# Designs tried in a protein design chat: VHH binders against p30636. Part 6

Target 1, 243 residues: p30636
Amino acid sequence: MSKKLKPFEILEDSCASVCIWLNGEPTAISNRAENLWNKAKYRVATDGAVNEILKRKSFVEWPHIICGDFDSINKQIDTKNAKVVHLPDQDYTDLSKSVQWCLEQKTLTSWEFENIVVLGGLNGRFDHTMSTLSSLIRFVDSQTPVIVLDSRNLVLAVPTGDSNLDVNLEMTTKMCGIIPIVQKETIVSSIGLKYEMENLALEFGKLISTSNEVTTSQVFLKSSSSLIFSIELENWVYKLDSL

## First folded at step 19 (VHH)

Design x6
Fold by OpenDDE, look of step 19:
Structure x6 (fold): chain B 243 residues (1-243), chain A 120 residues (1-120)
Amino acid sequence: as target 1 above (243 residues)
Amino acid sequence: EVQLVESGGGLVQPGRSLTLSCAASGFTFSDYYYGWYRQAPGKQRELVAAIYEKGKLYVDSVRGRFTISRDNAKNSIYLQMNSLRPEDTALYYCARYTSGSWVSSGFDYWGQGTQVTVSS
């Protein structure tokens, strides 16, 4: 069976999302990101993100949850009404730990949400970007989609096998990438791209599908391994969200 | 001297088929990948199809109609074009791929081209 992926549903008002705010480059958090944060059913801030949230206190709601290892948080920070969750496991990234914790709340508590939206994590320190991608791959088979968003990009992991991606063409420049990030042979076929792949091996250092283009609102992918899908967001959408 | 020589172009009616050939010489054929490009009058050159070590690439407009293949024994690349359309009219180029992007930047040598004209 083909897995249906609807990453753009996060932009719909009817969608219940967990929003995770990562520490990172401040410019990665656009007005669109702030809006997503403010409307999220559950707002989760990593310890490093709290400082940025404080700087933006006039524009963004306070988090419901503050989580992390608290190595980077100012101990003098007032957490206010936020629940502080300590995630001390150093074997995993802050994002991975936060995502895992959120997913556990669906099982252990009354939390109900459709997706996890991660704000930031794609720029600034490059090792953090890689960590973000690693985290996406870790949860690629989750029943709850994890979507990473910054001011320019929407990124998600695509699982092995058949996938059907719903794409909002109007909200993007249509520029996209299909990236083989897993250390396994990655053979890909596609329908719905400018450059269609037919059992094409993608590999870093050889051939990867960057500077591709989505041509339809539905993109079909068949892959022997997990992929990263990236699509560029249209700038005018940012303008609309700022109104 | 590196040579790529295209052949097989011509005038055909819509719906007909045509097979293009590209003969390579002057280098080890099996060490490279290959692609077909086309340029219509007043338009930019565009990738039509590419054949790599494993797998093929097609521009969306030709998917299902065109097939790229290679014959290492003959040092040749082929483009089978079925269900031809007027919009397929262009000068078709064979290209050698070395490294980098699957777009034009990855190709280092080109043939002189063969003209394909689809007209009723």
Scores: ipSAE 0.841, ipTM 0.941, lowest interface PAE 0.4, mean pLDDT 92
Fold by ESMFold2, look of step 22:
Structure x6 (fold): chain B 243 residues (1-243), chain A 120 residues (1-120)
Amino acid sequence: as target 1 above (243 residues)
Amino acid sequence: EVQLVESGGGLVQPGRSLTLSCAASGFTFSDYYYGWYRQAPGKQRELVAAIYEKGKLYVDSVRGRFTISRDNAKNSIYLQMNSLRPEDTALYYCARYTSGSWVSSGFDYWGQGTQVTVSS
C-alpha cells in the first residue's frame, strides 16, 4: 500500500495547521514562515523562540501556547494571554516533546488540524539540526504529517515502503535530496527524479542522493527504511524584486 | 597503472542500438563502482548511468532505453544503448567511483571516451 505525502498543503489557505516555532534564529525565519505562523490555527512557541517573537511583534501573532522547561519559562517572560505548558522531560528534545504534546491535544482537548509545521531547527548549531531530523523520523508514521520549513528548505520524513510525494514544482527550485539517516539498510527505488534509482543502496560514507532534481509533480519512492526528503524552495523575495 | 578504455562507439541511425564497453586494468575491479558519463559538443559532461553492487541509477532521459551492466570476471563495464536518438550524440566516458553523490564529484578515474554519433 502506498502512502500519500502532500507536504505543500501547508502552504494552502484552506489548510488547518499547528505551527511550532522552535527556538529563534533570525536567518531561518522568512516572510513565508511568518505568514505560516500567522495563519496557523494553533501557534506553539518553545521558550527559546519567545524573544525572537517579541522582536517581531509588529509582523507576527502572539503564540497560543508557550512550552518548555520550568527554568527557561521563568526568565521574566511576559506570556500575556498564552497558555504556559511545562515540558520537563530531559530525555527528549524540545521538538519531540512539542510535537507529542500537540498530537495529544487532538484527543485531550479536541484540537483539529491537518499538519504540524515546524519553524527553525535547520540552522544555528548543527547538532540541533541533526536532532530535528531525528524527531522527524520518530514521527514518520504519524497520521498527522510533520514538516520542517525555513526560508530555503522544506524537509520531511518518508516512511518505509511505498510513498507517493506530491510536489508543487512552481514553489521550488526542484533541487532535492534523499538522505538515508536511519541506521538500517536503506535500498531505494524512485520515479520522478532526474537521477532515477533502481534498488540502490544509500549509506552515509558510501552513496547518498544529494543534488537530485524533481522532474514531475508526483514522485514515487520505495524504501527499505525511513528517509529524509529535502527540497529547495523558490525564493519569493527575488521574484517580487523583478517588478 | 590505472586504466579505463572505452570502445564500441560509432555512427548509427536513429532507432538503432550500440553496446559500449569499458575495459578496466591496473586495480582490483570488484572493489569499485562504475558509471558512464557523456559530453556533447559545447555542453558539460553529465552522468548517464551508474552501477553499485546490485543497484543501478539512470538519468531520466535514458531510463528504459539504456542498460548498464558489469562483468567482474572480464573486468568490464557495458552500456547497452537502445532506441538511440540524435540527442544521445556525445563522447561517452566510463568512470570509477569510490563513494559520494552521483551528481557531484565522486569519481577518481575515467577514460578518454568513445564517440557515439546518431544521425540519419
Scores: ipSAE 0.497, ipTM 0.817, lowest interface PAE 2.2, mean pLDDT 85
Fold by OpenDDE, look of step 21:
Structure x6 (fold): chain B 243 residues (1-243), chain A 120 residues (1-120)
Amino acid sequence: as target 1 above (243 residues)
Amino acid sequence: EVQLVESGGGLVQPGRSLTLSCAASGFTFSDYYYGWYRQAPGKQRELVAAIYEKGKLYVDSVRGRFTISRDNAKNSIYLQMNSLRPEDTALYYCARYTSGSWVSSGFDYWGQGTQVTVSS
């Protein structure tokens, strides 16, 4: 059975999301990201993100949860009414720990949400970007989709087997990538792209599907291994300035 | 000298089939991947199909209609074109793929091209 992936559902008002704010480049957090944060059912800030949130206090809501190892948070900062959650496990990234914690809340508590939206994690230090991708792959088989978003990109993991991606074409430039990130043979077939793959082996150092284009609102992928799917978001600010 | 020589083009009616061939010489054929490009009048050159070690690539407009294949024993690449349409009218080029993505920059040698014209 094909896995239905609806990453753009996060933009719908009816969608209940957990939003995780990661420490990263301030420019990664666009007005769109702020809006997603503000409307999220649950707002989770990593300890490093708190400073940025404070700087944006006039535009963004305070987090419900502040989590992390608290190495980067100023101890003098008032956490206000946020619940502080200590995540001491150093074997995992802040993102992985935060995602895992959120998923546990869904199981252990009354938390109900449809997806996890991660703000940031794709900019700044490249090793952090790689960690983000690793985290996406870690949770690729989760029943709760994890979507990473910044000012320019929407990124998610695609599981092995058959997947059907819903794509909002209006919200994107249609430019996309299908990336074989795992260390396994990755044979891919696709429907709904400009360059359609037929049992094509994707491999770093040889051939990866970058600078592809989504041509339909439904993209079908068949893959022997997990993938990263990335699509470029339309920047309306630039469009308005060009008018 | 590296050479790619296309053949098989011609004038056909819509709905008909045509097979293009590309003969490669001057290098070890099996060491490379290959693709077909086309350029219509007034349009940019575009990738039509590519064949790699494992798998194939097709531009969406030709998927299901065109088939790319290779014969290492003959140092040749083929493009079987079925259900041809007027919009398939173009000069078709064979290209050798070296590295990178399936963009023009990934191909280093091109043939002279063979003309395909689809018209009623």
Scores: ipSAE 0.849, ipTM 0.944, lowest interface PAE 0.4, mean pLDDT 92
Fold by ESMFold2, look of step 19:
Structure x6 (fold): chain B 243 residues (1-243), chain A 120 residues (1-120)
Amino acid sequence: as target 1 above (243 residues)
Amino acid sequence: EVQLVESGGGLVQPGRSLTLSCAASGFTFSDYYYGWYRQAPGKQRELVAAIYEKGKLYVDSVRGRFTISRDNAKNSIYLQMNSLRPEDTALYYCARYTSGSWVSSGFDYWGQGTQVTVSS
């Protein structure tokens, strides 16, 4: 059965999302990200993100949840009315623990949301970016999609098998990548890309699909292993191509 | 020493078929991967198709109409072009890639090309 992936729904005003603000570099957050954070039904900040939120308090809403092991948080700050959640497990990354906790709230506290959006997971230390991608793969089969954003990138995992991916072409430069990060044989076929793949083996150190381009708002992908799909976002304020 | 020689081009009417051939010599043919490129008048050279150890890659405008293949015993690469259109008019080049090369940047040899003209 083909999976339907609709990652651009997070940008619609009717979409109910959890937004997780990770420990990111201060320059990773754009006006678009601030708007996503403010409209989110549930706002979850990791302990290291609280200082950046405080710097932006005139532009962003306060989190509903502040979570982590709190080694990075300034203890003198006022958490106000945010719930503080301690996630001390050293066997899992901050992102994986935060996502898992949010998913559990659907059952335990009857939270209702359609997506988890992650801000700040693609910057700072490069090994943290790799950890973000690992977490995307870990949750690839979740009924609740996990999508990572920064100012220029929208990134998600694509599951094994057949997937149909909806792309809002006007919000993108169309430049995309199909990246085989799972350490298993990865054979890909596609429809809707400038460079169409037909049972093509992708492998780091041999061949990966970078600088590809979406050519339609519906992209079909068949893959023998989970993939990372990345697409470059356009800046709406200065986008001349949309005119 | 290394040679890639294209043949099979010509003038054809729209809707007809052609088969391009590329004969390779001067190296161990099975050690490499291959592609076809084309350049139309006033246009940039573009990848048409590539053939790898596993799988093939096609530019979207030719998928379903063109088929790339290779014959290691004959040291040859082929491009079967069906349902030809005027937009397919171009000089077609055969190119050699080292293992794992990305098709747009990793080639190290190509031939002089064979002209395909599709006109009523």
Scores: ipSAE 0.604, ipTM 0.843, lowest interface PAE 1.4, mean pLDDT 85

## First folded at step 22 (VHH)

Design z4
Fold by ESMFold2, look of step 23:
Structure z4 (fold): chain B 243 residues (1-243), chain A 120 residues (1-120)
Amino acid sequence: as target 1 above (243 residues)
Amino acid sequence: EVQLVESGGGLVQPGRSLTLSCAASGFTFSDYYYGWYRQAPGKQRELVAAIYEKGKLYVDSVRGRFTISRDNAKNSIYLQMNSLRPEDTALYYCARYTSGTWVSEGFDYWGQGTQVTVSS
C-alpha cells in the first residue's frame, strides 16, 4: 500500500507542528525558518540554540520547552517561562532524544500536532548533518512525519516500499536528490522525475541520484530500503505573484 | 579497438515504432554499462536511456514509450522506440558508461549515430 508523504504541509499556516531548533548556527536560520518557528504549536529549543534565539528576540517567539543536558546554558541564560527538560546525553544524539521526547508528549501530556519540523540540522559541522540524516531514517516509520528544513533545503526520509510524495512545485527549484544512505541494497523505481528510475540500484561510490528534478507535484517512489529525499527551495523574491 | 555501431534508424510516421541496435566490439562487453543519447539539430545531446548492472533509467519524455535492453551474448544494446513523436527526431548515439554519476560525464565512447526522423 502506498504511503502518502506531504512534507510541504509544514509551510501552511493552519498546520499544527512541533518545531525543534537544534543549534544556533546563524546561516541556517532564514526568514522562512523563523516563520515556521513562530507559527509552531509547540516550540522546542535545545540548549545549544537558546543564545541564537535570544539574539533574535524581536523577531522570534520564545520556546515553550528548552531541553538538553544544560551544563553550558545554566551558567548564563535566563530560561524565562520555558519548561526546562533534562535529556541526559548517553547513546543517542540530541536530535533523536528531542524527537523521541516530543512524540512521547502525544500520550504523556496530550500534545496535539501533525508534524515535527527540525531547524539547524543541516549545517555547521558536517558530522552533525550525517547524524541528522541518521535520525530521519530512525524515525521514518513514525506516524508523525519528521521534516528537516534550512534556508535552501527540505529533507525527509522515505520508507521502504511504495510512497507518494506531494511536492509544491511553486515553492521549489525542483532540483532534488534521492540518496541511498542506508547500508542495505537499495533498488528504486520512480514516476515524476526528470530521470526516471526503473529498478535501479543506488549505492554510494557507484550510482546515486543527485541533481535529479521533480517534474510533477505527485512523485511516486518504490524502494527496497529507506531513502533520504532532498529538494531545493525556491527564492521567494522571484515569485512576484506569491508576494 | 573500441567500436560502437548504431543501426535501425529511418523515416517513420508519428505513432509508429522503431528498434535501434548498437553492436559493440573491441572490449569486454559485460564489464560496462550503456546508454542512448540523442541530439536534435541546434540542441545539446541529451540522455534518453541508460542500462546499468541492475536497473534502467529513462528521461521523462520517453518513459513508457522507449525500452532499453542489452544482450550480453550478442554484445549488443537496443532501444525499442514506440509511439514515436515528431519531437523524437534526432541523431541517436549509443554510448558506453565508465565513470561519474548517472547523468553527467559518465560515458566515454560514442558511435557515429543513426538518424531517426518522425514526420507526416
Scores: ipSAE 0.565, ipTM 0.841, lowest interface PAE 1.6, mean pLDDT 85
Fold by OpenDDE, look of step 23:
Structure z4 (fold): chain B 243 residues (1-243), chain A 120 residues (1-120)
Amino acid sequence: as target 1 above (243 residues)
Amino acid sequence: EVQLVESGGGLVQPGRSLTLSCAASGFTFSDYYYGWYRQAPGKQRELVAAIYEKGKLYVDSVRGRFTISRDNAKNSIYLQMNSLRPEDTALYYCARYTSGTWVSEGFDYWGQGTQVTVSS
């Protein structure tokens, strides 16, 4: 059975989303991201993100949750009415810990949400970007989709097997990448791309599907291993901005 | 001398089929991968199909109609073109792929091309 992925729903309405604000470059958080954050059902900030949120206090809502190891948060900063969640485990990335915590809330508490949107995980320190991708792969089989956004990119993990991606072409430049990031043989077939793959092996150092193009609103992928799918966003999201 | 020589082009009516061939010489054929490009008048050169170690790539407009294949024993690459359309009219090039990330980045040698014209 094909896995249906609808990552662009978050850009239409984030009211059913958990939004996680990660550390990152300020420029990674666009007005689109701010709007998404403000309308999210649950706003979760990592400790490092709090500083940026404070700088943007006139434009963004305060988080419901502040989580992390609190090594990077300014001690002078008041957490206000946010629930502080200590996540001390250093064996996992801030994103992984935050995502895991959110998923646990869904299971253990009354938290109800359809997806997790991550802001700020794709820029700045490159090792952090890699950790973000690793985290996406970690949760690729989750029943709750995890989507990472910055000002330019929408990124998600695609599970092994058959997947059907709903793509809002109007919100993108259609430029996309299908990236074999896991250390397993990755054989991919596709429908809905400019360059269609037929049982094509993708591998770093050899061939990866970058600078591809989505040509339809439905993209079908069949893969022997988990993938990263990336698509370039337009500079603005008209539906979200109109809300 | 590295050579790629295309053949099989011609004038055909829409809906017909052609098979293009590319004969390679001057290097170890099995050490490389290959692709077909085409360039229509007034348009940019575009990848049509490629055959790699594992798997194939097709531009979306030819998917289901064109098939790329190789014969190592004959040092040859083929492009079976079915259900030809006027928009398939172009000069078709055979290309050798050495290494790269995607599309044209890895192609280093090209043939002179064979003309395919689809017209009623």
Scores: ipSAE 0.873, ipTM 0.954, lowest interface PAE 0.4, mean pLDDT 92
Fold by ESMFold2, last read:
Structure z4 (fold): chain B 243 residues (1-243), chain A 120 residues (1-120)
Amino acid sequence: as target 1 above (243 residues)
Amino acid sequence: EVQLVESGGGLVQPGRSLTLSCAASGFTFSDYYYGWYRQAPGKQRELVAAIYEKGKLYVDSVRGRFTISRDNAKNSIYLQMNSLRPEDTALYYCARYTSGTWVSEGFDYWGQGTQVTVSS
């Protein structure tokens, strides 16, 4: 059975999501991201995001959870209902720890959600972007998808094997990349792209599929290793001003 | 001197098949990647197919109809073109790629081309 990936569902009003605000550059967060944050069923901020949230307090909802290391966690500010969660393990990134903690809440506190959306982590220090991609790959087989979003990009991991990816063509420029970041042989076949791959080996330093283009609302990918899929979003900021 | 010599073009009716060949000389054939591009009158050059060390790439409009292949012993690249359509009418070029380059970015050598015309 092919794995069904529906990353654009995070943009629908009926989707129940956890939204993680990671330490990102202020300019990477658009009105679209603020709307997703405000409507999220569970709002989780890492300790580095709290200052940016405070700057936007008049139009950004306060987090339900603030998490991070015990030396980096600020006390609850402005509301009594935000829970402070200490994630002290120095061997894992803040993103990996926060995703894992959120997944555990499905059993520990009966949280109900369909997706984890990450805001930030694609801007600022480049090595943090690489860490974000590593975390996506770590969770590629999770029952709950993890999707990274900023004003221009929607990014997710695609697992080994067969995948069908639903694309909302109205929300994208259609420009996309299929990126082999796993250090293992990566052989890809596709249906639904302008440049169709047939058992094509992809490898950094040799060949990667950038500046490809989706041509249909359902893209089939077969891969021998996990991939990063990136797709460019349309600029929707002024079309959403009347929310 | 680097040479890429295309052959096999011609006038053919819609629905028929044609095989293009490209003979390479003047360099070590196995060190490079290859592809076929086409240019219709008044249009920009476009990628048709590429073949790498492992695997192939096709533009979506020819997927399932065209097959690229290579024969290292004959220093040759082929394009099998099945179910030809009038929109396949173009001058077809064999191209050599600098190693590791995504095909949308270009190539370093191509031949003079071979004309394919699909018409009744």
Scores: ipSAE 0.654, ipTM 0.872, lowest interface PAE 1.2, mean pLDDT 84
Fold by OpenDDE, look of step 22:
Structure z4 (fold): chain B 243 residues (1-243), chain A 120 residues (1-120)
Amino acid sequence: as target 1 above (243 residues)
Amino acid sequence: EVQLVESGGGLVQPGRSLTLSCAASGFTFSDYYYGWYRQAPGKQRELVAAIYEKGKLYVDSVRGRFTISRDNAKNSIYLQMNSLRPEDTALYYCARYTSGTWVSEGFDYWGQGTQVTVSS
């Protein structure tokens, strides 16, 4: 069965979403991202993100959850009414741990949400960006979609097999990439792109589908391995006057 | 000397078919990949189709109508063009691919081109 992915619908209404705020560059968080955060059903901040949230306290709601190893939080920071969740596992990134914890809440508690929107994680330290991608791949088979956003990019993992991506063309520049990031043979077919692939092997160091374009509101992908899909957003303005 | 020589172009009516051929010489044909480009008057050159070790690439406007293929025994690349449209009118180039970005930077040699004109 083809998997339906609707990342842009998620962006239109975050009331059924967990929003995770990652530590990163301030410019990664646009006004739209702030709105998504404020309207999210559950607001989860990593420990490193708390300082940025405090700087934006006049514009953003306080998190419901603050999670992480708390190595980066000044002991003097008032967590206010947020629930503090300690995630000590050093084998995983803050994003991965946070996502995992959120998913567990669906099973273990009364938490109900349809998707996870991650703010940040694509800028700053490049190794952190790679870790973000790795985390997306880790959860690629989850029934809960995980979408990563910054002020310019929407990124998600696409599972093996057939996928149908709904794309809001008006919200993008249409510039996109289909990236074979896993260490498996990745044969891809596509419908809905400027450069259509027919059983094409994608591989780092050889062929990767960057600087492609989405041409339709639905993009069909068939892949022998998990992929990263990235698309450039339009009109995501950073709130510079608030800082 | 590396050579790519295109043939098969011509004037056809809309809905008709043409098959373009490209004969390669001066290098080991099997060591490379290939593509077809086209350039219409007043427009930029664009990738039409490419054939790699595994798989093919098509620009969206020709998908389902054009087919790229290769014959190593004949050192040749082909572009079967069906259901031709006026907008397909262009000079078509055969190109050799070595490495890099598939849509632009990876091609290092080009033929002289063959003219395809689709008109009523």
Scores: ipSAE 0.857, ipTM 0.948, lowest interface PAE 0.4, mean pLDDT 92
Fold by ESMFold2, fold request of step 26:
Structure z4 (fold): chain B 243 residues (1-243), chain A 120 residues (1-120)
Amino acid sequence: as target 1 above (243 residues)
Amino acid sequence: EVQLVESGGGLVQPGRSLTLSCAASGFTFSDYYYGWYRQAPGKQRELVAAIYEKGKLYVDSVRGRFTISRDNAKNSIYLQMNSLRPEDTALYYCARYTSGTWVSEGFDYWGQGTQVTVSS
């Protein structure tokens, strides 16, 4: 009955991941993010991310896929050997469309992967950050986990019911948040946090769990609604050298 | 005149139990939320437990050992402390909350405290 969540597996060398590079602020992409991108089994860039990837061509591998709503790639923009994929749905974000497309590749092609890692979507315009969180909730029940990472944060959705979350404490500052973003009654119990919740109602405008702290490498969460879990990464530095 | 009066502290041996009580007066008790905080010498106050409209919150060092409760009919808040340890030694305060976004926000009154000393 309990779902096991292992978001730090994306940092292991043997993990087969899809890495999606979103449009975003250049400072969201750290050395850690560049390493994740380079080791990814499949590299997917949204059309708005191509310029930033070109700026970093000495440090990052070229995408396998470039996707978006563009009509065509301008001849000045060298796509090299990347395949161009049109994702024309105007009612969904780049994150949602690219994640959905990647998940479809498991059934439509021979793609095999264990995780989807999304780089960006957590800074810059605040409304885009909210949209990223909404997208994570949309995919919370996928067999393939979706994790969003920038230079400072690792963020994922936690499903309704019981979850056990593995945390690599050494890779984090341990500072975390449990965010009741779904517009339904959200009652949470926890084990493994500095401030333990016991059937506690969380709601924006009343009580939310920010500035909590993980105290164990296995965090239990029981929730009546899906949650956003965020944790701050250790040794984060915005990368200004590659600008 | 808002009053919160803590009682039930004392000197106890490690492994024993105490129940702290907080009697409230001068306001409508059922309109608020409550917590217990403690302060050891030379340290800042820290949250021990809080009780809300639905649910409770405990600092990890006391979970499973301490239980917060309230009785609206008696205008009282309780902290049952089991399996006491020397590190639980502190002045314990009852606090009244208004609503906020996290436990460290929104409390507006607290009492004089009751001393708990856990010593071998």
Scores: ipSAE 0.596, ipTM 0.849, lowest interface PAE 1.4, mean pLDDT 86

